# Ledger of designs, part 69: VHH binders against Flagellar brake protein YcgR (ycgR)

Target 1, 263 residues: Flagellar brake protein YcgR (ycgR), of Thauera aminoaromatica (c4kar8)
Amino acid sequence: MAELSTPSPASPAPLDGGRGDELEKFTLRGARQILQLLQDLITHRGLITAHTGGGHSFMTAVLKVDEERGRVVLDPSPDPQANRRALAAPRLTCVTQLDGIRIQFPLVGLGEGQDKGRPALFAPLPAEMLRLQRREFYRLQVPLAHELSCLLKAEDLARKPVEVSARVIDIGAGGVAVVVPTGAAEFVIGGTLPACRLALPDGEPIELDLEVRNLNRQTQRNGTEQLRVGLRFAALPRAADTRIQRYIFKTERALNAKARGGL

## First folded at step 22 (VHH)

Design RC5 (from MC4 with S62D)
Fold by OpenDDE, fold request of step 23:
Structure RC5 (fold): chain B 263 residues (1-263), chain A 119 residues (1-119)
Amino acid sequence: as target 1 above (263 residues)
Amino acid sequence: DVQLVESGGGLVQAGGSLRLSCAASGFTFSSYAMYWGRQAPGKGREWVSGISSGGGSTAYADSVKGRFTISRDNAKNTLYLQMNNLKPEDTALYYCAKQDYEWGYFQYWGQGTQVTVSS
């Protein structure tokens, strides 16, 4: 009986953070705004992917907002193991979509209990919720077979210049997400990586400047820790933009054709 | 529990200098990139500066480039922001932020320290 290794749910694509200040524009911190958005999720029966870390997630929904107690009630997973992971996690990252807008928010202090005699998960209200329009942050997941890479020019702990070959995980009009070994280089949000080289299948690498927009630590199935770096194209020549767009379009078309059984 | 405690704010005249400190506890400070943000009255919070976990890489908002310097002492679990040539527009509540490698962005934890620059 070949244990069908259920494909590890793809970690939510890092939010393509615009300029550090741009992400703040999309972050709701007002109590009223947060409550309203949570209520909207309830009204629309929005399914939420809750990430517990380590590449694990489960599907949930907001069942209720308890304003008096300052807590949100979530639907537990039908998988007891998923619930245990959720309760053990220091933080839950919730991702959903409403009206084509991606919504992401953290929950901390998760507990289990009962709501109206049914098992439920409880957490304090999120301190912030991120609301992003999908079109602006669309990223193509790069097929592994394409082996896209980006040569990053960065610095190590000693501020010595280092070159790191990073695998491209996703690509969009505004940037790329790459994976690097932990400790390969020093990264900071807002940092610039000049004269990097993006390798596309269709020709010579594209030289471009990159800005670090997000940093995620990821644990692979084999237990190895990696750093996912979200990078914005800081200066992209028009010709390079055209090539990137062409690649994205071609790849999407191929993936869609395959999904339809055409390949 | 993660704690960030900002200090060093105050009232200064335009052209003056301040050094902010952020004392960190409740996590392995040396393993996290750290940041400064600020919030002016009636405005949203804005990113000011960032420093990598080891201090090898730094970044600054355009508004503070050449005037502010971010640094850290990992042995003391302390983040610093040297602010020179302060301007009235630098008046804000300044916050220390910790990288969240699960979220992918950074989070503010402290109450902030008030910086007021008089004309």
Scores: ipSAE 0.882, ipTM 0.969, lowest interface PAE 0.5, mean pLDDT 88
Fold by ESMFold2, look of step 22:
Structure RC5 (fold): chain B 263 residues (1-263), chain A 119 residues (1-119)
Amino acid sequence: as target 1 above (263 residues)
Amino acid sequence: DVQLVESGGGLVQAGGSLRLSCAASGFTFSSYAMYWGRQAPGKGREWVSGISSGGGSTAYADSVKGRFTISRDNAKNTLYLQMNNLKPEDTALYYCAKQDYEWGYFQYWGQGTQVTVSS
């Protein structure tokens, strides 16, 4: 499929989406790639968070792709106010995961109607989709019971050092992701956090330098916001690498035994 | 709608200085980390600098450390880049970018401002 016959959306999405050239490789722009990814979301019944702006969102799913008309068909919200916000929004930012891979794409030109007698939302196929594949290293989801923490040496609003004890939510050979309360410190992508301390069960905390790679705002079940900070290890000593790999291997083995028992 | 409008570029001799501005509208500026990027001829867009939402943390690409200073005025919804000791390799379209906390990375929204460093 070389071209779509549908008209252009009234409020098209920004072309580059603010990505650097390294991350451009994760952005799909080919029509066939986009169709296949949408079909994968349908097949796996992926639940999508659709952001309508102003901090509002609703849950949806891609019900099908109408390839002949160049459209996606979305599940409407049971909340009529959410549907009205979606239809009024110049753009929906759709976010989901597929097998642990983050998927994000804009939809513009959203309309309402029916699909086989059922209410539905329609939009032209997105012009681009982000498919952020996992890094070279496996990232273990840390079980809540392990209560791993990382002491971050960050900066406050006055540019003075502050120490923040952050819960580690995933860990791999190349980095960690942590959560902190909003406002606990100032973070920026590309910032380095020197001499942080990662607490593992098998000895003294590991001192290491961290680089901020991603910043996500997450809403807790009680509505409180926290910040998820994706951190890369800068230049690990071999002893630190060994300790991290041992923790991952031991925990991974325990989780794999649980998964096999369920097969 | 989110809008970012870059200005302050121009032609300058090597060793000179320029100050770029980025006027922001359509969102709560003080709630977002902000960034500068640039695109030189024949190259992809590259990250140059970033500043946290309150201004407490800054970061710079190695190629500009010590020469460029990022700042923001949250009351004026404006991001700045002070560029000193400019070199011909700094020649590029310069863009500001807004943090996307749902996507987890930053996005360019404007058309950029051209900086050309001669001789």
Scores: ipSAE 0.738, ipTM 0.932, lowest interface PAE 0.8, mean pLDDT 83
Fold by ESMFold2, fold request of step 23:
Structure RC5 (fold): chain B 263 residues (1-263), chain A 119 residues (1-119)
Amino acid sequence: as target 1 above (263 residues)
Amino acid sequence: DVQLVESGGGLVQAGGSLRLSCAASGFTFSSYAMYWGRQAPGKGREWVSGISSGGGSTAYADSVKGRFTISRDNAKNTLYLQMNNLKPEDTALYYCAKQDYEWGYFQYWGQGTQVTVSS
């Protein structure tokens, strides 16, 4: 029996990654992956918000995939005006959520017709689908006991320099994520923070230029709101890169050994 | 519900200027970082600029640095893009976008405003 489908949560509008192609790493382009994800939407009866442009949208669902014809079949809107806007649009941007995963994909070349005697909308299979989970699996989650920090060289409301000591919560080859109290500084995707200092356990802090890639709000257990800032390393010197990679390797090894019973 | 309404586009000669506006409603504008993006015919959407919720931090794509200025008026719930020294390469449909703090990226909600720069 299919689980109850909930409506898409607030903010169903399409996401964009901003400066650069940040969302590209979450974008599926393989035909098999796309077919499987569409089938998951069909199986779970996922409701989809289809955006036609100009702030207009309608609710739909993927009814089936016609693999022989390379098409996806959509439920038409009961509102004829919504269907006319959809057919006139150069593309639909479809947005939904399934089991905590945000899914977004474009459909181009929408047409109308019938499926088993019922009105339906048809489009070629999408060339890509965004599949975004809240967790990023290629990044090491920093143990709380390590208390890794990064001194950020940011700006306040008055565009004045402000230094913020931020706890590092995850780290990977290309960047870190940190948490700061809401209001500690002004952040925007694409903003650069020069000469920040990352404190690793094994020596002097590393001076790094950082770029803001994503911004999330989080509520701590005590009810305090904080900002999670995803930061990319810019132009890492080889020595800094080596120290970061060694920290990641050592920490992963230690965590893995604990999971296997302490080898 | 969230609404973003872009305006101020038009046809302009190379070297000219335009100011785009984005009227926001359905959310607490002053609590959100805001962005401009653009899409030229036959191309993907390109991020242009961003501004933090209080206006203290801004960022620009390399292609527009020194020519475009993003600003906001939180009392009027309005985002602006001042575009100077326009080039034919700036021809595009321009959109404003709102920060999404749940998923960490940003969202385009409106129809956009067309900017056409003739050579």
Scores: ipSAE 0.725, ipTM 0.936, lowest interface PAE 0.8, mean pLDDT 85
Fold by OpenDDE, fold request of step 23:
Structure RC5 (fold): chain B 263 residues (1-263), chain A 119 residues (1-119)
Amino acid sequence: as target 1 above (263 residues)
Amino acid sequence: DVQLVESGGGLVQAGGSLRLSCAASGFTFSSYAMYWGRQAPGKGREWVSGISSGGGSTAYADSVKGRFTISRDNAKNTLYLQMNNLKPEDTALYYCAKQDYEWGYFQYWGQGTQVTVSS
C-alpha cells in the first residue's frame, strides 16, 4: 500500500497578476541586496509571519544576519509546538511588510540553537527575496472636493451587466483606483471592464477600457466595508491621456501651493 | 488554516484535455476570488486565469484564452480549470491561488500539480 504522501501544503507565495516577467523584476537575488533588505528588516523591527505549511504560521523577526557564516537568526515562537512545526517543515515562507511593500522570502534548512545564550532559530541566507511594489506609477491622491467618479460597466453574480458609479481615490498616468460598495459587482484581477466613463472636472466624461489589477477590502471608520479596485487604463486615447495628465498636473500644483501657504 | 490542494495534472498529448481541481479549506471560499497560475521549467510564474468570488466574472491570459475555462463550485469549496487543446508550451506546474484582499493580489498555498504536454 504505497502511502500516497499527501503533498504537504506549500507555504503561500504571491502570484503576480502581471506577465510572468514582472515577478522577476521584483525578485532580489544579489547577495548584497538580500543582506541589505534583511538588515532593513532588523532596523525597522519588522514582524514576520513565518508559514510552516498546513495552514500553520507563527510570528517571528530577524534578529541578526551572520554574514560570515551565511545565516540568518530568527526569533523563536513562544509556542513550542510552532517551533517544532517550523523545524519539521522543509521550507518556511516568511512574509512581512516594509514601508507598505510586501516582502516574501523562503528559508530552508532551519535549525535551532542559541544566540548569545538565548534560544534562536537559524537558517541559511535566502537565495532570493521578493519585494512587491504595489504601484509602478506615481498616483495622485484625488482631493475629496473634486468628487471624481468612474462609471464602471461590470457584471453581477448572475453575469448581468451592471453599472456602478465608483469614487476615484487616486489617479495616475497608468490608471485609477476606485472604491465601490461591497457586492456592487463582481471583480477579478485580469478582468476587463469595457467602455467605462471617467468623469473629470473639466469637460465630458472620458470613455475608456479598464483592467482590474488589484482588489483590496477596506473598512471605513464607520465600520462599512468597501472594495478598493485598482484599475489600469487598457486602451487610452491620446486625447484622453492629455486630459488626464493636465488634470494631474493642475491638481498637484494646487496642492503644492496650498501646502506652501499660498491658498 | 488556509489550505489549497491542487490535483488533476498528468501527462497528455498535444491537443488533449485535462481538468485541474483545487480543493480549498480553512477560509470562506465563496468570499474570495480565485486564480490559477503556472510555472514552466526555467521560467517565472505566470498568471493563467481568475474567477470572481461568485463566479460572475472571469479572466484569462492571452496564451490560454479560448482553450481554458475556469469555474468554481462554492458548495464544494472547489476551483476548476478545464484545459482543452493543450500545447507543449502549456507544460508547467499549475498552482491554485487565493485572493488576498489585504495585499490586493493573490497567494498560492499548495504544492501545485504537474501538467506535461508531449508533442
Scores: ipSAE 0.879, ipTM 0.968, lowest interface PAE 0.5, mean pLDDT 88

Design RC5 (from MC4 with S62D)
Fold by ESMFold2, fold request of step 23:
Structure RC5 (fold): chain B 263 residues (1-263), chain A 119 residues (1-119)
Amino acid sequence: as target 1 above (263 residues)
Amino acid sequence: DVQLVESGGGLVQAGGSLRLSCAASGFTFSSYAMYWGRQAPGKGREWVSGISSGGGSTAYADSVKGRFTISRDNAKNTLYLQMNNLKPEDTALYYCAKQDYEWGYFQYWGQGTQVTVSS
């Protein structure tokens, strides 16, 4: 039960598209590239949030890279429980930022030991690392007053079509995030939702195909649970892309005008 | 504690079939979407298939569509992967994974089960 009693730290925002080809161009797989990026983290003393699952994480750093043994050496947590969770987890998801660029990499096969007489954590070098410029994944937070919605064509428990009207909470060039009541439909990462309709304030709704990329639970202050569904645009016609970009630009201008006039 | 135990792997000739099982414990199985992934020699882990918590929605990687079928039995806390018409490129260590609704993605929790497809 000790895992359940540990306070959860603030969770990082989920990456939309944790599956698929969108992230491949940002994925480093060469051993030389991986070693260099890890060395950059060491040189800049980058703090890393290491996620062990179940909402638990701890702060760490890459202390060194042992190129001969193909291992990375991490700073253990001062909390022994965090270290035990890390060692028990099948994967440690490391997230950090270097020069405004988000870096994310998995470590598997984590072990404990000593490095020069001090406790340390060891893992094989990651097989891949993500190096994402934050500006390439911009998502506009949709003002509540706009009441932007997306009509989802999803499936119910009997695998029958069901339509769910979902509030859009953010929108970008590559997709949207929506919220739905828990149990409104069946969702799975990788699932496709054909012929959904995105309602923008000006013009007719846009018909588009969506793919589920992320699923998060949100608990409202009254205890009601909702599901945040991260969705990718599967094939976005040029006219639809133009309308979405125009909405984003217009809304950003309006928000910036309010910010200048507000304080 | 969350545990996922994969089984059912083995050696099979190309064109053959195998059925993988994943026994789940330590969480309310019926409340979570579940997934299969695999790791071939010299490659990273890749997603293979997923199934929603109630079983109403499924998804498959393009490389396995039409050959693999994911299913679940919520009364038995068990996830399945029926693999038909197996090919040498399906050779991999297969893992099951549980949806993590705090992270928004899924996590692998077991040692996996080896599937080897010979010519």
Scores: ipSAE 0.760, ipTM 0.931, lowest interface PAE 0.8, mean pLDDT 82
Fold by OpenDDE, look of step 22:
Structure RC5 (fold): chain B 263 residues (1-263), chain A 119 residues (1-119)
Amino acid sequence: as target 1 above (263 residues)
Amino acid sequence: DVQLVESGGGLVQAGGSLRLSCAASGFTFSSYAMYWGRQAPGKGREWVSGISSGGGSTAYADSVKGRFTISRDNAKNTLYLQMNNLKPEDTALYYCAKQDYEWGYFQYWGQGTQVTVSS
């Protein structure tokens, strides 16, 4: 009787909120870190959207972390059908936010039971949790008065080359965030924008290649929708890097001086 | 509710071709960039390809560049991945993902479709 080694429950597929290389930086795999984050969710009574697949989800919360048993206790849905779907799902994708940071984690092996006489859902502790921290790199918020712009070389719906002048809203050593009118061009994460031109106040525009890393739709107070595009410097010449760093430093210094009651 | 249903996976020999489909519902498909990801056995999920909302811009992982083609039919709410010259290393569960414009990234919503490439 060959003991059919029950295939070790396939490690829950990592949640992918971005390109794999960057996601790894935001993925917590340490048991202690995971436990802490789960505890934080409990402390803050963070509501969690649990996706069961098939376009279905329900609201839940982490009620308890059972470290001894290596499991998390979730609040069941008031909808029995949602709970059935959850239990039938090979994987739950849990999404929440804490302190403005998006948190995602998979749960595999969901079961139902009781916790202190109340119905509860149980799952093994997640093997990983994605904490999407906005880029660790300090990004300088560009003062409006500086009017930094980036000429983006992009494509339209017809794949026709278009140039879009985009306002730079923040800048760091690794890239820029810009805002463009919705529909001005087609963007996709992982896309490359070659031969763009970053205009700094101190001289001629810097020609550089940019990679799209983030796309956010923002509605302005006036109701106008804009697209915020996070761009990575794909190939930054040393001279350009120096200029960017100089600008950042100079601007920060000026801002700090102003904040201290200077100019 | 957002629903993504992947299909078209299967067993193919090395050098063969497959066309994956992702049927989308529960959102305005034409307004969202879409993506393919994959997860090989024992490996993490990796980004494979992306296409802008209108299809005017595409992106590919280096590992699939020149072999895979992402496309979309907005009228049919369907995302496609044409995979040519398949290699054993392309063996993975392939997922369809929707752009998340709130957080700026993308999420996988489907169950995936299995692609197995034999030597």
Scores: ipSAE 0.820, ipTM 0.944, lowest interface PAE 0.5, mean pLDDT 87

Design RD2 (from QD15 with T58K)
Fold by ESMFold2, look of step 22:
Structure RD2 (fold): chain B 263 residues (1-263), chain A 121 residues (1-121)
Amino acid sequence: as target 1 above (263 residues)
Amino acid sequence: QVQLVESGGGMVQPGGSLRLSCAASGFTFRTYAMSWVRRAPGKGPEWVSYISPLGGSKDYADSVKGRFTISRDNAKNTLYLQMNSLKPEDTALYYCARDIDLWDTGKFDIWGQGTQVTVSS
């Protein structure tokens, strides 16, 4: 039997690659924007977790942006093994924050060298930087006791309308993930489910259009096979967005109070 | 209050060794580059050594390269200078300095009162 491992919490990890399409609108690709954001990291002395793959990472900082040579100067690790891993990695995934804003960017082509005799790690300027407010990346794991559901107006294999009541397992500003029994309906990535109804505890269900973003089979603890459907909100009315954010805030506070109230 | 306090100076004979320490307080030490600067009697300040915030990059003036080693312990908020093969021309008041710039040395905003190193027969 394979061993089940539960590693300790580590340094901030990169966002899941399966969320990439959801995050595209928060990605900076303009050279001037990237230079300014890197300079802001220097000015605020932001510490960076650089992930080298295989679960390894090291702490670093941007010491300088060298516009003339088109590169960043990074603080090497005092641990030579960390530096060797970084230099061997095909890319680093750098994660940091500025005033509560999450920043993530790749560095490729990392090399060691010196500038006027002073050694450092060097990389070309990143081609992109991800810049997110908490609301753009946070997904609340919905407590089972809340029984949140979403009525999906979908189609069966014969393209006939069916309604499926799906349990909501997580919710964020941009969408939900739901689970349905395998075979309950036909879902197509990129497909739109119009006039679905999201049931929150505090009033009438919210009518919204959903877009299917991902599909994954999932086995519950009891062995039952189900389909996890990632759904993006189409244009939300402001009132609906406010209700969703209020639900997230209140639920998170309640969960934190239970953890804190053990004192 | 923000302060830097140097210690470990003294009198040694040529060829001897000393280890200087600098205790930092009142600021987030590990996010600043640090330097040692010295001032010989009747002379202006001379930059001696640099260390990056996380300690991975070190640099030295040509006059001390190969003889001096800078280091830091960010858990103890302490900067060090190991000085070996000391020469009479190393005689100076040694200062620990905080650099506003993380890479380009020379914009020191805080330093201590110094610790005296005297190398003589």
Scores: ipSAE 0.737, ipTM 0.902, lowest interface PAE 0.9, mean pLDDT 87
Fold by ESMFold2, last read:
Structure RD2 (fold): chain B 263 residues (1-263), chain A 121 residues (1-121)
Amino acid sequence: as target 1 above (263 residues)
Amino acid sequence: QVQLVESGGGMVQPGGSLRLSCAASGFTFRTYAMSWVRRAPGKGPEWVSYISPLGGSKDYADSVKGRFTISRDNAKNTLYLQMNSLKPEDTALYYCARDIDLWDTGKFDIWGQGTQVTVSS
């Protein structure tokens, strides 16, 4: 009965830029709302991952919100190299969570300085902050054993209709990612695939309109190529949304039970 | 059980050095700003030094600048004060203090028992 070591909680990664339109309704732009959310981070002692670009990041915290000067005070890194990268970056993308709520905001104009001799990093207040409930950002990695599929109504190179049964590899409130053999159909970023069918274990397949958001070619170990297609739900009926959230919740619960010694 | 336990004090001649340690337990150490505060015989508390939660910002009272260095090891939940070039006026009971404010020092909610530093010939 060997127990696996429990890793430290991972810092959140920034959300993909291709979700900008979807995220606008969760974006705070009011000055009072931004000040209150920053104060909540201080009060709850939220640790922040600040992404400086090029795959680099460092841990920080908001030490103070200085409303009079219109700035935030950040904890510098004890690693001088991380501070140099932060000061050289055109913007920081700050990511954290507060009581299951994901918070993401940009900081521009970061500077090094001191306030009455006490050194810190300083930046103007952000002009916007994303505030997302867990359901709005979570992506379940679909267990291979579930064999979830999505029937895509796409087109070939000659613009002739084709149907492609694609394996679903992750699923969230806003969409799915699927894999198909390279060349099975032509996918265009921004293109719409109407009347696709998502097969969940419970009940009949869900009919959905999907929008292609990203494409990534992958080469498998045996040299075969597959295409990872990121798909957004265009208009999701409430009943369909409920079924998807139920699947995610039940599967996550089952996976957690397996990790604790299920089966 | 939230605790701060200081150690490393002792008797030292003027010009000598000591390193104080403070072991923290029962709370998430790396999310709090920490300070050293001292109390000389017959006097009230005097703030000595500040360190930010992640250790990137440090500050000192004028009386100890250039002689004392604050540091923390968040993996070991330990706060340190390296004291060099000690003077008789540094004789005091030294306390480790947790601050609920992350930047504006002065809202200390938890203190240790203190460790005595005595500087004399």
Scores: ipSAE 0.802, ipTM 0.931, lowest interface PAE 0.6, mean pLDDT 87
Fold by OpenDDE, last read:
Structure RD2 (fold): chain B 263 residues (1-263), chain A 121 residues (1-121)
Amino acid sequence: as target 1 above (263 residues)
Amino acid sequence: QVQLVESGGGMVQPGGSLRLSCAASGFTFRTYAMSWVRRAPGKGPEWVSYISPLGGSKDYADSVKGRFTISRDNAKNTLYLQMNSLKPEDTALYYCARDIDLWDTGKFDIWGQGTQVTVSS
């Protein structure tokens, strides 16, 4: 009976150092952001794979965030050996998913203890948390109630400058899809629309440059033809990116809560 | 439908043992903290025991500490309470309850119908 050596789950490849700058965009370092994300893990009851090194891992969960003591309370493994390994490890690599987004964070200084007589694992709050939104491909369908719009600075067929207010139908980290009336402007794939204004619910419109990536004619149920324009953010300021990401995150959370029957 | 169904209750003599089971359905059992709560005749509900989602953390009321053992099988969606050295004061309807919070005990959103435990000579 050949013991099928279950292949040791491949240690997640070290995030290749060359994408360091790109990873920084997804790295949360703010104390409030970290606390919020940890709280979100609690709220969504996210299970965490904690890697202890040497190809070993155990399942855990964030049970509580103790802000006063600056620590996270983790669910110990039911396996004492896993806990011993965890406690002996100089660093845990915690991996989880929240709403389809991969979250990774280190924990250093893990200890076993008690809170009010209840046993748990404790670690200082992570200094950073990586939130890897598969940004490139994820598009949030914008709720109609949000009424997101983008003022497009385009040209008509005569190359006369025109401003077109377009409804945003989806948004992602890399761009937006909008709908415009047919004939409102001439769009060229690969063309840049400078100094457009994206209106988000949380404040003043964001000025940004947009690149036309795709054009799709759509016929509405009423027989009216409209043009769906896929737009890439050509030059997005960091502050604008942050606002967009915040909006996406907040909206996704709200949608998921609603889907789960949460008020 | 979210449901908890207790079983394993009965009548036992002082010093005896019982094992309660609670079958969970309709939710992701492994992501919830679970508790046992009991209600004795003429008394209010009393928290008995807590277990974390993965079962690594357990807690007990002082009244049952050292005598009761909580456990769970997440693969079977089942919560257990091993009760040893039973006393007449342990006579109660025992409820399986889903904790709202993962750590702070005392708030529950789902209850079973309960299983009767009677300790009498």
Scores: ipSAE 0.885, ipTM 0.958, lowest interface PAE 0.4, mean pLDDT 89
Fold by OpenDDE, last read:
Structure RD2 (fold): chain B 263 residues (1-263), chain A 121 residues (1-121)
Amino acid sequence: as target 1 above (263 residues)
Amino acid sequence: QVQLVESGGGMVQPGGSLRLSCAASGFTFRTYAMSWVRRAPGKGPEWVSYISPLGGSKDYADSVKGRFTISRDNAKNTLYLQMNSLKPEDTALYYCARDIDLWDTGKFDIWGQGTQVTVSS
């Protein structure tokens, strides 16, 4: 009577660690990145679907980011029942799109309150934000140490030509975001800035035409006001595109290596 | 073309009521905060009321608080102002305005032509 050795139950297949790693590449956890993305949602007037669980959701918007208090201000629903559900939920899952990119982030600790007598919903800043970038819309946050800059050919309030050296804060295949001192130039959304010069660390500046896509006033911690300008590449030569892509790739690789504890 | 068109103004007696409407076109109305602003004869513009993009947050000047109600229908691209218990001091040209900021009030980039409200005995 040959004892049929019952095959030992197959160890549960390791949870597909590969999908988690792919999502991590698209997850922002840096406080500055999160603040910037929330500000971008405000600037672009992004509507958010907030899921409260149980198949319920409501539409909201980020109205303000309060950096000092570390909180986000959300537009309450006009439906009191939706607000009650939201406040009772241990977690909100917020979903939106910005420039065709899906953004998802959790909010915990939602409360109702008032700011200067105006009612709103308040939540602590999210600990993480998922940005599912299609490669085409990916924007790299430029490390401060790279000192990436763009010489903008603009006009002042008197329509006199001025050159403004702007710090590049993010870069992608489609454009750059820069910061300029308030009052340095007059920018118009939809306006073109011709013959600008983008300085990359790897060689001579790239000459390119830029289109103003968005404007956002920012107050720094030191109380200094600056203007964030979102710029689209209006016409980018193939050689310039290749250089930009190479810079992005190299920088991402370095940042990822550093994040993994690499020297 | 971006446009705001006010309607519903008129002449009423003190204690009367009016409902103003503002039809918006040429932009995504549901993504903007909106305000009512009024200008009385010989006076500067006065902010009256604010409503957030989705209508969940509302604010009022102290002079109209408890008497006026702001609302919006995003499906109809329309802003409303219900005005009750009207006073002679409410006599003004009333404008709907698009707020530049979603939360901070007092800055506007688009205005209607206004609708006249006259409160007189």
Scores: ipSAE 0.886, ipTM 0.956, lowest interface PAE 0.4, mean pLDDT 89

